Miniprotein binders against q56419. Designs and how they scored, part 5

Target 1, 326 residues: q56419
Amino acid sequence: MEGRTLEEVQEEVFKRHGVLVPKKELEDLAKALEEAGLLLTEKVEARLKEEEEKLKRERPMRLAGLSYPEGEREARAFLEAFRASYPGEGEEARVLLMPHLEPSRVPEVYGAALAALEKTPPPERIYLVGVAHRPLKEKAAALPVPFQTPFGPALPDLPALQALDALLPFELFNTPLAFREEHSLELPLFFLKGRFPEARVLPLLVARRSPELGEALKVVLRDFPGLLVLAVDLSHVGPRFGDTPLTRTLAEEARRRDLGFLERLAEGEPEAALAFLGANPTRIDGVEVVASLLPLLRERKGKVLAHRLDLEAPTLSAVGAGTLVL

## First folded at step 35 (miniprotein)

Design t49
Fold by OpenDDE base, fold request of step 38:
Structure t49 (fold): chain B 326 residues (1-326), chain A 86 residues (1-86)
Amino acid sequence: as target 1 above (326 residues)
Amino acid sequence: SRDEFFWYELAEILKEEGDLERAISAFRIALLLDPESPLYLLELAEAYLEKGKTDEAIKVLEELLRWYPYSPRAERALEEAKEEKE
C-alpha cells in the first residue's frame, strides 16, 4: 500500500479477483501493515525468483485436499459422484464452456461437463483457457509445463504452444507466478485429466480481451486440432461484489444475464452474447475470455446443459455457473 | 510489486524464521488481497496454532470450510485445533 490509496487497493482487488474488499478489511490491512513494519527485502525477491524457476519445471497441485481429493482412487470416486449429480445426458463437444467455481458448490454443473466429455472422443490436446485472477504482463499467458493432478501430470503440448507463441505479437510465456495459484485452470483440469488421461494440455490464461489470441488459436487449431475449453464462471452479485444483499430481483437479473449470455453462445453468436451484457452489471466472469475467442465461437451451435446461481449465504452473494457445449 | 504473492512469500519466510507475529500479519495482508485463497487460510491457521492462538485458528479454518465445503485437509486441521483447545 505504500504510495497507494485504500481506494486504489480496493479497485485493484476488484479488478483482479472480482471481489470488493469492505472498508473494514482495508482498514485491517492498513493496520496490519503498520503492525508488521515490513519492507521489500532481497530475501522475498529471491524466494519469488526461486518460485518462478520452479514453475519452469512443473506446476504442483495447490488445491488437492482442499477442493478435490489428493489420492487417485479417491479422485476417481469424486469424479463419478460429480457425474452422478447430473441427471441428464451430454453431447459431443468441440468447445466446452464449464465453470471454475469450487466444485462442491455446483456439482451438477461439473456433472454436466463430465456428461459432455463422455460423448466426446478423446482429443489429442485440450486448449484450456482460464481467467486470470492475477495480473499478467500481457493480455494472455501460457505456462508450458506439466500440471500435477491426482491422475498424474497433465503434459503440455509444446509444439502447439510454440506455434501459438509464434503467431502472437507478445510473448505468450509470461507471468509464470500467475499460474501457481490459479484455480480457473486447476479445477477444470482435474475433471479434464480424469476423463482424458492421455490428452496434452495448453494451459492459457486471459487477463484482458485479446483478439490476437483468438485469431492465432484459429490458425493453430488447423494444424493442432483439439478440444477447446473455456473455464469461466458467470454472474457475481451481492455484497462481495459491490451490490446490495441478494434479492429476488437481483437473482433474476443475474440468471437472465447468465442464460441470455449462454443461449446466444449456443446459437453461435458470441458478439451478440457480449452485446447483450453491455456494461456487464452482474459481472460475468468469462467476458474477456469469450471476447478473445470470438473467431472460434462464431457459427458454432450447441446446447446449454446446466446452469446454477449458487448462493453464498454468509455473504448474501451469489455466483453463476454454467455448462455449454458447442 | 507488493501483491498477494509478495505478502504470502514474506509470511512463509517469517514463519520459517520463527517470527510468527509478523508472519500472521503478512498472511492477513495476503488474504485481504486474495480472500478466497485456501492455502493462505490454511497457512494462517497453522501460524495461529503454532503461536498458541487456537481460537483464531479455528475461526480461520471455519472460514476456509465455508468457502471450500470439501476440504479434508482443513477438516483435519480443525479437528486437531479443537482437540488442542480441550
Scores: ipSAE 0.739, ipTM 0.902, lowest interface PAE 0.7, mean pLDDT 91
Fold by ESMFold2, fold request of step 38:
Structure t49 (fold): chain B 326 residues (1-326), chain A 86 residues (1-86)
Amino acid sequence: as target 1 above (326 residues)
Amino acid sequence: SRDEFFWYELAEILKEEGDLERAISAFRIALLLDPESPLYLLELAEAYLEKGKTDEAIKVLEELLRWYPYSPRAERALEEAKEEKE
């Protein structure tokens, strides 16, 4: 926060939450900023370097006991409860779009993903493509290490990851710290590992659209076939995201944008899906991932299994989530 | 400027050194930049509890459970906080 004034911090919080922070909290923040010293900065940088080195060996669970159970027995019961939240049948997926929003907020959407996985032959590997919530050094990144889960470690597919890295014009293994708290990988991985315990994983993040990633993945998937998973959320509307308070009209628009986007993807028309969004006025989260993966989505037809626009009463905002099989 | 990752690590260091007041401030900065982190919310609540600010810890834990209803760690921390208040 070097160079930020208290007013700039307050303005950012207001835009994200639609509520001003109380004066005492601003005073506490100012005190913390002024009391942060050069020595503390050096200690933080040393700690982050140590964390980065640990992430080069494995990626620990960060949300166990917070978003999903810590123990394997409870985790399996959790999966069964989510599947039961979606009473319908799935369809076989070669590409699965599923959310990364907190599972308990959209249980039937994750249940629909589980229903699709039931119809899907166990893959040798899963290409799990999430949305980077922290800056990456490049447009995309991977972390070629085991990701811990309550079902055991999700092992990386090193040959496929190395082949992907070799085809890209940038270093794929470029920002380990971005993965430490990345829920767009951890939350879907819980469900995927629970259903496909033998599959290896390519954990990928997109920060900004990369046509090069999609072309490289098209080549890699020919030699290393597997399940492609787009772990993305849909519309983000309301004051937390820079809009007026959520109205019926804004919610209806968000639903129309979400479903129109998903349906065009389901028709095998990813360019049309992106064009439908225009300037993306409801801030669909998956745009950068879809734009990166066009070669893998074209002409692949499928079905929207579930959708929910999840209301956030405290922030007068909403986030959309969906399940699409291709 | 530093991102929320910096402020979270600073808060952890300050907490380990026993400077709970500054740790709480740093956790709050991290949460302003990433308001939905269940880990940061839990860490903030635990810092409040260690400082004896039980009412503030309860408020943070109730917020955490509103966003993350299936959170055994948060439920345990909330139970402990309520027992200390009694």
Scores: ipSAE 0.569, ipTM 0.846, lowest interface PAE 1.6, mean pLDDT 87

